# Ledger of designs, part 4: VHH binders against IgGFc-binding protein (FCGBP)

Target 1, 184 residues: IgGFc-binding protein (FCGBP), of Homo sapiens (Human) (q9y6r7r2070to2253)
Amino acid sequence: AECQAWGDPHYVTLDGHRFNFQGTCEYLLSAPCHGPPLGAENFTVTVANEHRGSQAVSYTRSVTLQIYNHSLTLSARWPRKLQVDGVFVTLPFQLDSLLHAHLSGADVVVTTTSGLSLAFDGDSFVRLRVPAAYAGSLCGLCGNYNQDPADDLKAVGGKPAGWQVGGAQGCGECVSKPCPSPCT

## First folded at step 15 (VHH)

Design z5 (from x5 with A50S T103E)
Fold by OpenDDE, fold request of step 18:
Structure z5 (fold): chain B 184 residues (1-184), chain A 118 residues (1-118)
Amino acid sequence: as target 1 above (184 residues)
Amino acid sequence: QVQLVESGGALVQPGGSLRLSCAASGFTFSDYYMRWYRQAPGKEREWVASIMDSGDYTKYEDSVKGRFTISRDDARNTVYLQMNSLKPEDTAVYYCAKEEWYEGEDHWGQGTQVTVSS
């Protein structure tokens, strides 16, 4: 299954639910919030969104994968580059036998031995693939991965902003008054 | 068996335009993102443009932004590259690719030669 986010942002969950969300904070994209299935690796994927050109729209600025006690960050501020634990690494990159990162077209792709694949095109397009073993165990903007798209945002009452996990002070709010209506 | 057949390459003068086509077969075309690559003599193959399966998102290499446009016609299993304001540095063999970002290397065709020269 594949989760996608692109543009101002459009989201497609692992179960295929589509929604738009113009948040400007840091949000949980996907994680096993109640613990990974037996034998599966724990992980966390977060996205940081920001306004670009207008307060009516936002874009994914960066995506971070936490896995194997490491942090891997891809960002529109450094396209085609990868930070591991806050340090830029040379691509292609190999972290022991745990994960591999390489360039594919415009994307930096991170693939773990656990079967997780993450891609970011250095602009706004994020893709996440997760192993089937995580079915029903995930949460975040990518949904719960239970093959029911209708309940993907149920945990946050249908409001994607509920998945906020961080962000700069004042994020999620307009800075310049009057506040424009978000584009959808 | 995946097949990609590029066409439309030609010799053109600087400032000219070309439209490349790529006919795809052997897979469900509409389900896949498509890319264009190019390879100039003595240089590595480089990514040029990408288009989402739905066509709702495109991305371009910086050097071709504003000049090239990638598009697709799923009814015809074809992806296109409209190239305007061509420059000599655009001279290369252009390849159409079926994107396989999580599986490995992209699949591409035999390529079509684009030559920009006065």
Scores: ipSAE 0.897, ipTM 0.957, lowest interface PAE 0.5, mean pLDDT 94
Fold by ESMFold2, fold request of step 18:
Structure z5 (fold): chain B 184 residues (1-184), chain A 118 residues (1-118)
Amino acid sequence: as target 1 above (184 residues)
Amino acid sequence: QVQLVESGGALVQPGGSLRLSCAASGFTFSDYYMRWYRQAPGKEREWVASIMDSGDYTKYEDSVKGRFTISRDDARNTVYLQMNSLKPEDTAVYYCAKEEWYEGEDHWGQGTQVTVSS
């Protein structure tokens, strides 16, 4: 299944639920809620979002994958580059037999032996692919992966901001200024 | 079994236009992002444009933005690249590509030569 955050931003969960969310903090995109399923690797994917002129919308500035005790970051500040544990690496990049990263178009694509895969277009488009072994075990903006799109935001009462895990002081949707209606 | 066959490459004058086509077979075309790459003599292949499986998202390398348009026709399993305001720096072999995440690189066709010269 594939979760997407794209545009300003539009989210599509692993269960196909679609919603818009204009937060500017750091949010959990996906992680096992209570540890991974037996035999599956633990991971955390977070996004850091920002406004880019308009206060009515935001954009994914960066995405960070934590897996195998490493942190991999893709960012609009450095398109087509990858940081591993805070250090730029040469693409294509190989971490033992665990993980590979390469360029595909504008995207940096990270694939792992666990089946988890991530792409970021260097601007605002994140794609996260999660293998079926994680079904029913996930939390975050990408939903719980239970084949029911209607319940993907249930854990946060229908409010995507409930998945905030960080962010700069004063971050959030429309906190400091009037928000125009979202563009559709 | 993936096959990508580019066509439409030609010699054109600076400022001219050209439309490239790419016929795809051997996979479910509508499920995949498609791209164009190019390679000038003595240089690495560089990405030019991408189009999402639905067609709703396109992205272009900065030097072609506003001049090139990628499109797709899923009924004909075909990707197009409309190239306007061509410059000598656009001279290259142009490759159609299917996005692939799990083999370390996209799958390219054989390419079609575009030459922009006075």
Scores: ipSAE 0.691, ipTM 0.868, lowest interface PAE 1.1, mean pLDDT 88
Fold by ESMFold2, look of step 19:
Structure z5 (fold): chain B 184 residues (1-184), chain A 118 residues (1-118)
Amino acid sequence: as target 1 above (184 residues)
Amino acid sequence: QVQLVESGGALVQPGGSLRLSCAASGFTFSDYYMRWYRQAPGKEREWVASIMDSGDYTKYEDSVKGRFTISRDDARNTVYLQMNSLKPEDTAVYYCAKEEWYEGEDHWGQGTQVTVSS
């Protein structure tokens, strides 16, 4: 299954639910809510969003995957590059037998032996692929992965901002008009 | 077996236009992102353009924005690159590619030569 965030932004969950969300904080994209299923690797994917000129829309500035006790970050501030634990690495990159990262078009693509895969186009388009072993165990903007699109935002009352995990004081969703205060 | 066959490469004068085609077979074309790359002699391969499986998203390298257009026809399993306002620096072998996440690189065609010269 693939979760997507693209454009200004449009989201498609792992269950196919589609929504738009213009927040400018840091949000949980996907993680196991209560630990991973037996035999599956734990992970966390977060996105940090920003305005780019217009206050009516936002864009994904960076995406961070935490897996195998490592932190991998892809960012629009340095397209086609990867930071591992805060340090830039050369692509293609191999971490033992655990994961591989390479360029595909404009994207940096990270693939793991756990089956989790992530791509970011260095601008605003993030794609997350999650194996079926995680079905029913996930939280975040990508939904709960139970093959029912209707309940993917239920845990936050239909409000994607409920998945905020960080960001500056006063950050939040700004739509159709300037925010009252900057999210920085 | 995945096969990608590019065509339409030619010698063109600066300022001219050219349309490249790539016929795809051996996979479910509508499920995959498709891309164009190019490589001049002695240079590294350079990404040019991408198109999403649905066609809803396209992205271009800065040097070709506004001049090149990628498109796809899923009924014909074909991806296109319309190239306008061609410049000598666009001279290269152009490759279409199928996005691949798990093999360390995209799957490439054999290429078609585009030459922009007086």
Scores: ipSAE 0.569, ipTM 0.827, lowest interface PAE 1.7, mean pLDDT 86
Fold by OpenDDE, look of step 15:
Structure z5 (fold): chain B 184 residues (1-184), chain A 118 residues (1-118)
Amino acid sequence: as target 1 above (184 residues)
Amino acid sequence: QVQLVESGGALVQPGGSLRLSCAASGFTFSDYYMRWYRQAPGKEREWVASIMDSGDYTKYEDSVKGRFTISRDDARNTVYLQMNSLKPEDTAVYYCAKEEWYEGEDHWGQGTQVTVSS
């Protein structure tokens, strides 16, 4: 299944639920909430959103994948580049037999041996593919991956802001009116 | 089998406009993102533009922003590249591509020649 985030921003969960969310903090995009399924690799994907030109909308500025005890970060501040554990690496990049990163169109693509794939276009478009083994075990903005789009945000009471995991002081607050809706 | 057939390439003067078309077959067109690439003489093939399956998001190479527009007609299995304010440096063979970001290299057609010259 595939989860997507793009624009200002629009989200499509792993189960196909669509929603808009204008948060400006750091949020959990996807992770096993109660540990990975047996035989599956643990991972965490987070996104950091920001305002661009208007207080009414936000955009994904960066995405970070934590896996195999490494941190992989893609950012609109450095398009077509990849940081591994805080250090820029040359693309294509290979981490043993565990993961590979390369350029594809505008995207930096990270593929793992676990079946997880992540893409970021260096602007605001994030794509995450998750293998079926994680069905029903995930949480975050990408939902729980249980084939029911209606309950994808249930864990946070229907408020995507509930998936905040970090951010600068004052993030998520409305600085000037009109204030955007936290979820549409 | 995936087939992509580009058309519309021509010789045009600087500042001119051209619209490229790409007819797709052999796959469910509406389910895939599409791209345009181009390859100038003596240079590597480079990405030009992308469009989502829904058309809700587009992305462009910096050198073509504001001049080129990618669009699609799913009913006709066709993706387009409207090129305005053409420059000599836009001269290249243009390729339409079916995006395969998680599986490997994109599929593209034989290309169509665009030449911008006075």
Scores: ipSAE 0.853, ipTM 0.936, lowest interface PAE 0.5, mean pLDDT 94
Fold by OpenDDE, look of step 17:
Structure z5 (fold): chain B 184 residues (1-184), chain A 118 residues (1-118)
Amino acid sequence: as target 1 above (184 residues)
Amino acid sequence: QVQLVESGGALVQPGGSLRLSCAASGFTFSDYYMRWYRQAPGKEREWVASIMDSGDYTKYEDSVKGRFTISRDDARNTVYLQMNSLKPEDTAVYYCAKEEWYEGEDHWGQGTQVTVSS
């Protein structure tokens, strides 16, 4: 299954639920909620969103994959580049036999032996593919992956902001008032 | 099997316009993102533009932003590249591609030659 985020920003969950969310903090995109399934690798994907040109809209600025005790970060601040544990690496990149990273079109793509694939186009378009083994075990903006799109945001009461895991000082606040209505 | 056939390439003067077409077959066209690439003589093939299914999202290489427009017609299994304000630097063979971001290398056709010269 594939989860997507793009634009200002639009989300499509692993189960196909579509929603818009203009948060400006750091949010959980996807992770096993209560530990990975037996035999599956643990992971965490987070996105950091920010305003671009208007208080009414936000865009994904960076995406971070935590896996195998490493942190892999892709960012619009450095398109077509990859940081591993805070250090830029040369693409294509191989971490032992665990994961591979390369360029594909505009995207940097990270593929793990656990079956995860993550792509970021260096602007706002994030894609995450997860193996079927994680069905029903995930949470975050990408949903719970239980083949029911109607309950994808149920864990946070239908409010995507509930998946906030961090953010810069003042994130989520309207800096210039009056606050405009979010764009979709 | 996947088949992509590019057309529309020509010789044009600087400042001119061209519209490239790519006819796709051998797969469910509407289910896949599409890309355009180009390769100039003596240079590596480079990505030019991408389009999401149904056209919900497009992205362009910096050097073609504002000049090129990628679009698609799913009913005709065709992706287009409208090229305006063409420059000599745009001279290249242009390739249409079926995106394969999670499986490896894209599938592309034989390409169509675009030459921009006074």
Scores: ipSAE 0.856, ipTM 0.937, lowest interface PAE 0.5, mean pLDDT 93
Fold by ESMFold2, fold request of step 18:
Order: C-alpha cells, then sequence, then structure tokens
Structure z5 (fold): chain B 184 residues (1-184), chain A 118 residues (1-118)
C-alpha cells in the first residue's frame, strides 16, 4: 500500500483515507507503534513541514526514515540528494544488502530489504510504500493500515496535529486575528 | 516485457515546436508514473518531466518549465511531450521512461532525436 503527502498538503493514508492538514511542525508519518510484527523490521518515518509564503497552507520540507539503526533524510533544501546519518552520500547508494537509494526523475527513491520504500520529489511530494506484513501495526498520519479508512485518525481523536513529534517553537499555532485558515 | 517506443523527433528551427509521443506496452500503463529524459551530445542523460499515474501531478526540470508540457492518454497507452519555444540547447535524444523503484533506475525507451538549429 502507498501513503502520500502532496500539494499543500493532501494526505492519503495506507487505508485510502484522504484528509488535508496544514500543520508546520514535525509529525509522525508512519511507525509500528507497538513494535513491528514478528520478523518485520522496525522503522520510523517523520516529516517536517513549513509555510512557503502563505500562512494558509504548508508543505513537506523534509522526510526522515529511521531503519536498520540509520537515519536517512531527504529535503527540499537539497533536492536530489540524500543524507545518511547526517552525511551526504553519492547516489546511487547501497547500504550492504539492506537498502538502496537512487534517482528516479526528480525523486530520490529509497528501497529496503524489509519492503519499505520511500520517495521524495525534492519539493513537497512524499510517497511511502509499506508491505502487507505491517498491516494492523502502524500509527501516524498514514493511518493504522487495517483496511478501514474510517478509523485512521481515531488514535488522535480525528486531529492530525496529535501526531506531532517535534517542531520549532510556536509551530502549528495561529497567533493573529483573523487567521487565514483555522489553526490546528 | 516493458516496451516504450518514442516518435516525433525532427529537425526544427529555434522558436519552433514539436510534439513527441511514446507508445507503451507490456505493463498496466494507468498504474505508473511516466517520465521524459534527454541526452544531449557530450552530456549525461538528464530528467526532463514527470507525470503521475492519475495525471494530477506534473513536474519539470527548471530549464524547460513554461515551454514543455507532459501529458498522458491512458486509453491509448501513450505519453506525450509538447515542446514549445525550442532552443539549440534542447537538442538531444529524448527518451520516454516508466517509473521503477526496485531495479535501481527507470525503464527506458529507444529514444527519438530532436535537433534545434538554424
Amino acid sequence: as target 1 above (184 residues)
Amino acid sequence: QVQLVESGGALVQPGGSLRLSCAASGFTFSDYYMRWYRQAPGKEREWVASIMDSGDYTKYEDSVKGRFTISRDDARNTVYLQMNSLKPEDTAVYYCAKEEWYEGEDHWGQGTQVTVSS
């Protein structure tokens, strides 16, 4: 299944639930919140969002995949590049037999032996593909992967901001009147 | 067996226009992102444009933005590149490609030659 964050931003969960969310903090996109299924690799995918001129919408600035005790970051600040553990690497990149990263069009695409795969277009479009072995185990903006789109935000009471895991001081708040769009 | 066959390449004057076509077969065309790449004489192959499987998202290399338009016709399994305001720097072999995540690179066609000169 594929989870998407694209545009300003539109989210499509692993279960097909669609929602818009304009927060500007760091958010959990997907992780196995109660541990991975037996035999599956643990991982965490987070996004950092930002405004780009307009206060009404936000965009994905960067995506970080943590897997195999490594941190891989893709960012709009350096399109078509990849940092592994904070260090730029040459594409195509191979980490042992565990993962591979390469360019496909504007995207940096990371594929892994676990079946988890990630692409970022260097601007705002994130695609995360997750194998069926993780079904029912996941949490975050991409939903719980249980084939029921109606419950994908249930763990945060229907409020995507509940998946915040970081961000700059005052992110995600509206401090002026009138706000161009609702805060939160 | 992925097959991609480009056509429409020609010699054209600066400022002119061309439309390239790419006939696709051997896969479910509507499920995949499609792209155009090009390779100029003496240069490495470079990405030019991409279009999402639904057609709702397109992206272009900076040097062709506003001049080139990628489109797709799923009924004909065909992707197009409309090239306007052509410049000598656009001279290249143009390749159609199908997005591929798991083979280390996209799937490429045979290419079609575009030459822009006075």
Scores: ipSAE 0.695, ipTM 0.872, lowest interface PAE 1.1, mean pLDDT 88

Design z5 (from x5 with A50S T103E)
Fold by ESMFold2, look of step 20:
Structure z5 (fold): chain B 184 residues (1-184), chain A 118 residues (1-118)
Amino acid sequence: as target 1 above (184 residues)
Amino acid sequence: QVQLVESGGALVQPGGSLRLSCAASGFTFSDYYMRWYRQAPGKEREWVASIMDSGDYTKYEDSVKGRFTISRDDARNTVYLQMNSLKPEDTAVYYCAKEEWYEGEDHWGQGTQVTVSS
């Protein structure tokens, strides 16, 4: 299944639920809620979002995958590049037998032996593919992966901001139309 | 077997237009992102444009924004590149490509030559 965050942003969960959310903090996209299924690798995917002029919408600035005790980050601030544990690496990149990263168009694509795969276009479009082994065990903006789109935001009462895991002081969703410049 | 066959390359004058086509077979075309790349003599192949499987998302490298348009026709299993306001710097072999995550690079066609000269 594939979870998407694209545009300003539009989200599509692993279960196909579609919603818009213009928060500007750091949010959990996907992680196993109570640990991974037996034999599956643990992971965490987070996004950091920002405004880019308009205060009415936001965009994904960066995405971070934490897996295999490593942190892999893709960012609009350095398109077509990858940081592993805070250090830029040369693409294509191979981390032992665990994962591979390469360029595909504008995207950096990370694929892992666990079957988890992540792509970011260096601007605002994140794609996360999660193998079926994780079904029913996930939480975050990408939903719980139970084949039912209707309950994907239930754990946060239908409010995507409930998945905030970080962000600078004063971050948050802005929905001002008459005064689009200031947002806090 | 994935097959991608480009056509429409030609010699044109600066400021002219061309439309490239790429016929695709051997996979479910509507499920995949498609791209154009190009390679000028003595240079590495560079990405030019991408289009989402649904067609709702397109992205262009900076030097072609506003001049080139990628599109797709899923009924004909074909991706297009409309190239307007052509410059001598656009001279290259143009390759159609299918997005690939698991093989370490995209799948390419054989290319079609575009030459922009007076």
Scores: ipSAE 0.615, ipTM 0.846, lowest interface PAE 1.5, mean pLDDT 87
Fold by OpenDDE, fold request of step 18:
Structure z5 (fold): chain B 184 residues (1-184), chain A 118 residues (1-118)
Amino acid sequence: as target 1 above (184 residues)
Amino acid sequence: QVQLVESGGALVQPGGSLRLSCAASGFTFSDYYMRWYRQAPGKEREWVASIMDSGDYTKYEDSVKGRFTISRDDARNTVYLQMNSLKPEDTAVYYCAKEEWYEGEDHWGQGTQVTVSS
């Protein structure tokens, strides 16, 4: 299954639920919130969103994968580049037998031995593929991966902002008033 | 088997326009993102443009932004690259690609030659 986020921003969960969300904080994209399934690797994917050009819209600025006690960050601030544990690495990149990263079109793609694949195009387009083994065990903006798109945001009461895990002070608030209506 | 056949390449003068086409077969075209690449003489193949399966999102290499437009016609299993305001540095073999971001290398066609020269 594949989760997608693009533009200002549109989301498609692992179960195919579509929604728009103009948050400007850091949010959980996907993780096994109650622990990974047996034999599966734990991971966390987060996105940091920001306003671009208008208070009415936001875009994903960066995406971070935490796995194998490493942090991998892709960012619109450095397109076509990858930071591992805060250090830029040369692509293609291989971390032992655990994961590799390479360029694919505009995207930097990170693929783990555990079966996760993460891509970011250096602008706003994030894609995450997860193994079927995680079915029913995930949470975040990408949903719970239980083959029911209707309950993907149920854990946060239907409000994607509930997946906020960080962000600068005042994130999510209208800075310049009058506040425009968010774009859909 | 996946087949991609590019066409439309030609010799044009600087400032001219071309429209490249890529006819796809051997897979469910509407389910895949498509890309254009190009390879200039003595240079590595470089990404030019991408389009989502839905067509709702496109992305371009910086050097072609505002000049090139990628589009698709799912009914015809075809992806296009409209190239305007062509420059000599746009001279290259242009390749259409079926995106394979999570499976490895993209599938490519044979390419079509675009030459921009006075």
Scores: ipSAE 0.903, ipTM 0.959, lowest interface PAE 0.5, mean pLDDT 95
Fold by ESMFold2, look of step 15:
Structure z5 (fold): chain B 184 residues (1-184), chain A 118 residues (1-118)
Amino acid sequence: as target 1 above (184 residues)
Amino acid sequence: QVQLVESGGALVQPGGSLRLSCAASGFTFSDYYMRWYRQAPGKEREWVASIMDSGDYTKYEDSVKGRFTISRDDARNTVYLQMNSLKPEDTAVYYCAKEEWYEGEDHWGQGTQVTVSS
């Protein structure tokens, strides 16, 4: 299954649920919130969003995959580059037999041995592919991966902002559209 | 096995237009992002344009924005590159490509030559 965040932004969950959300904090995109399924590797994918000129919409600035006790970050601040544990690496990149990363068009693609894969186009388009082994175990903006799009935001009462995991003070979604100047 | 066959390359004067085609076989075409790359003499192959499997998202290298348009026809398993306002700098072998996440690079065809000169 593939979860997407694209545009300003539009989200498509692992279950096919579509929603829009213009928050500018850091959010959980996907993780196994009660531990991974038997034999599956734990992971966390988070996004950090920003306004770009307009205060009415936001865009994905960066995405971070935490897996295998490493942190891999892709960002619009440095397109076509990858940081591993805060250090730029040369693409193509290989971390033992655990994962590899390469360029595909404008995207940096990170693929793990289990099939968990992440792509970011260096601008705002994030794609996350999750193997079927994680079905039913996930939470975040990408939904719970239970084949029912209707319940993907239930854990946060239908409010995507409930998946906030970080961000600067005052980073919340602007409630005025167009947003007032203090929103970021 | 994956096959990509480009066609439509030609000699064109500056300012002219050209449409490239890429016939795809050996995979479920509608499931994959498709791309165009190009390689000028003595240079590395560079990405030009991408199109999403649904067609809803396209992205272009800065130097071709507004001049080139990528499109797809899933009924004919074909991806296109419409090239307008051609410049001598666009002279290259153009390759269509199938996006690949798991094998370390995209899958490319054999290419079609585009030459822009007087």
Scores: ipSAE 0.557, ipTM 0.822, lowest interface PAE 1.8, mean pLDDT 86
Fold by OpenDDE, look of step 20:
Structure z5 (fold): chain B 184 residues (1-184), chain A 118 residues (1-118)
Amino acid sequence: as target 1 above (184 residues)
Amino acid sequence: QVQLVESGGALVQPGGSLRLSCAASGFTFSDYYMRWYRQAPGKEREWVASIMDSGDYTKYEDSVKGRFTISRDDARNTVYLQMNSLKPEDTAVYYCAKEEWYEGEDHWGQGTQVTVSS
């Protein structure tokens, strides 16, 4: 299954639920909720969103994959580049037999032996593919992956902001009042 | 079998316009993102543009932004590249590609020659 985020920003969960969310903090995109399934690798994907040109909309600035005790970060601030544990690496990049990273079109693509694939186009388009083994075990903006799109945001009461895991001071707040209504 | 057939390449003057087409078959066209690449003589093939399955999202390399437009007609299994304000540096063989971001290298056709010259 594939989860997507693009634009200002539109989300499509692993189960196909579509929603818009204009948060400007750091949010959990996907991770096992209560540990990975038996035999599956643990992972965490987070996104950091930002305003671009308007307080009414946000865009994904960066995406970070945590896996195999490593941190892989892709960012619109450095398109077509990859940081591993805070250090830029040359693409294509191979981390032992665990993961591979390469350029594909505009995207930096990270593929893992665990079956995860992550792509970021250096602007706002994030794609995450997750193996079927994680079905029903995930949390985050990408949903729970239980083949029911209707309950994808149930864990946060239907409010994507509930998946906030970090962010700069003042994130999520309106900088200049009156605050414009976020685009939906 | 995936098949992509590019057409529309021609010789045009600088500042001219050209519309490339790519007819796709052998896969469910609407389920895949599509790309355009180009390769100039003596240069490596480079990505030019991408379009999402529904067309909700497009991406362009910096040198063609504002001049090129990628679009698709799923009913006709066709992806297009409208090229305006063409420059000599746009001269290349242009390739249509079925995106394979998670499985490996893209599939592309035989290409179509675009030559921009006065």
Scores: ipSAE 0.863, ipTM 0.941, lowest interface PAE 0.5, mean pLDDT 94
Fold by OpenDDE, look of step 19:
Structure z5 (fold): chain B 184 residues (1-184), chain A 118 residues (1-118)
Amino acid sequence: as target 1 above (184 residues)
Amino acid sequence: QVQLVESGGALVQPGGSLRLSCAASGFTFSDYYMRWYRQAPGKEREWVASIMDSGDYTKYEDSVKGRFTISRDDARNTVYLQMNSLKPEDTAVYYCAKEEWYEGEDHWGQGTQVTVSS
């Protein structure tokens, strides 16, 4: 299954639920909520969103994959580049037999041997593919992956902001009032 | 079998316009993102533009921003590249591609020659 985030920003969960969310903090995109399934690798994907040009909209500035005790970060601040543990690496990049990173079109693509794939186009378009083994075990903006799109945001009461995991002080708040209504 | 057939390439003067078409078959066109690539003589093939399945999002290589427009017609299984304000450096074989971001390499057609020259 594939989860997507693009634009200002539009989300499509792993189960196909569509929603818009204009948060400007750091949010959990996907992770096993209660540990990974047996035999599956643990991981965490987070996104950091920001305003661009208007307080009415936000965009994904960066995406970070934590896996195999490493942190892989893709960012609009450095398109077509990858940081591993805070250090830029040369693409294509190979982490032993665990994962591979390369350029594809506008995207930097990270693919693990376990079947997890992450792409970021260096602007605002994030794509995450997860193996079926994680079905029913995930949480975050990408949903719970239980084949029911209706309950994808249930864990946060239908409010995507509930998946905030970080961000600068004051994030999610209006920088200057009055704040415009979020665009869709 | 995936088939992509590019057309519309021609010789044009600098500042001219050209519209490329790509007819797709062998897969559910509306379910896939599409890309354009180009390859100039002596250079590697480079990405030019992308469009998502719904058409709600497009992305362009920096050198073509504001000049090129990618679009799609799902009813006709066709992706287009409108090229305006063409420059000599745009001279290349242009390829249409079915995006396969998670599988490694895209599928593309035979290409169509675009030549920009005075």
Scores: ipSAE 0.854, ipTM 0.936, lowest interface PAE 0.5, mean pLDDT 94
Fold by ESMFold2, look of step 17:
Structure z5 (fold): chain B 184 residues (1-184), chain A 118 residues (1-118)
Amino acid sequence: as target 1 above (184 residues)
Amino acid sequence: QVQLVESGGALVQPGGSLRLSCAASGFTFSDYYMRWYRQAPGKEREWVASIMDSGDYTKYEDSVKGRFTISRDDARNTVYLQMNSLKPEDTAVYYCAKEEWYEGEDHWGQGTQVTVSS
């Protein structure tokens, strides 16, 4: 299955649920909630979003995959490049027999032996592919991966902001106009 | 087997237009992102444009943005590149490509020659 965050941004979950969400914090895109299924690798994918001129929409600035005790980051601030544990690496990149990364068009694509794969176009378009072994075990903006799109945001009461895991001061606030109460 | 056949390359004058076509077979075309690359004489092959499987997302290399348009016709298993306001710098072999995540590079066709010259 593939989860997408694209445009300003539009999300498509692993279950096919579509929603828009313009938060500018750091959010959990996908992770196993109670640990991975037997034989599957644990991982965490997070995104950091930003405004780019218009305050009405946001864009994915960067995406970070944590897997195999490594942190791999792709960012619009340095398109077509990859940081591994905070250090730029040469593409194509190979980490033992665990994963590789290469360029495909504008995208940096990271693929893993576990079947988990991630692409970022250096601008705002994230694609996350998750193998079927993780079905039913995931949480985050990409949903729970149970083949039912209707319940993908249920764990956060239908509010994507509930998947916030970080962000700069004021990242969820109104910055250009009065906010409805409450703003917190 | 995956087959990509480009056509429409020609000799044109600066400022002219061309439409390239790429006929795809051997895979479910509507499931894949498609791209155009080009290779100018003496240069490395470079990415030119991409289009999402649904067609909802397109992206262009900066030097062609506003002049080139990528499109797809899933009923005909064909991807197009409309090239307007052609410049001598656009002279290259143009390759249609199928996005590939697991083989370390995209799958390319044999290319079609575009020459922009007086």
Scores: ipSAE 0.597, ipTM 0.837, lowest interface PAE 1.5, mean pLDDT 86

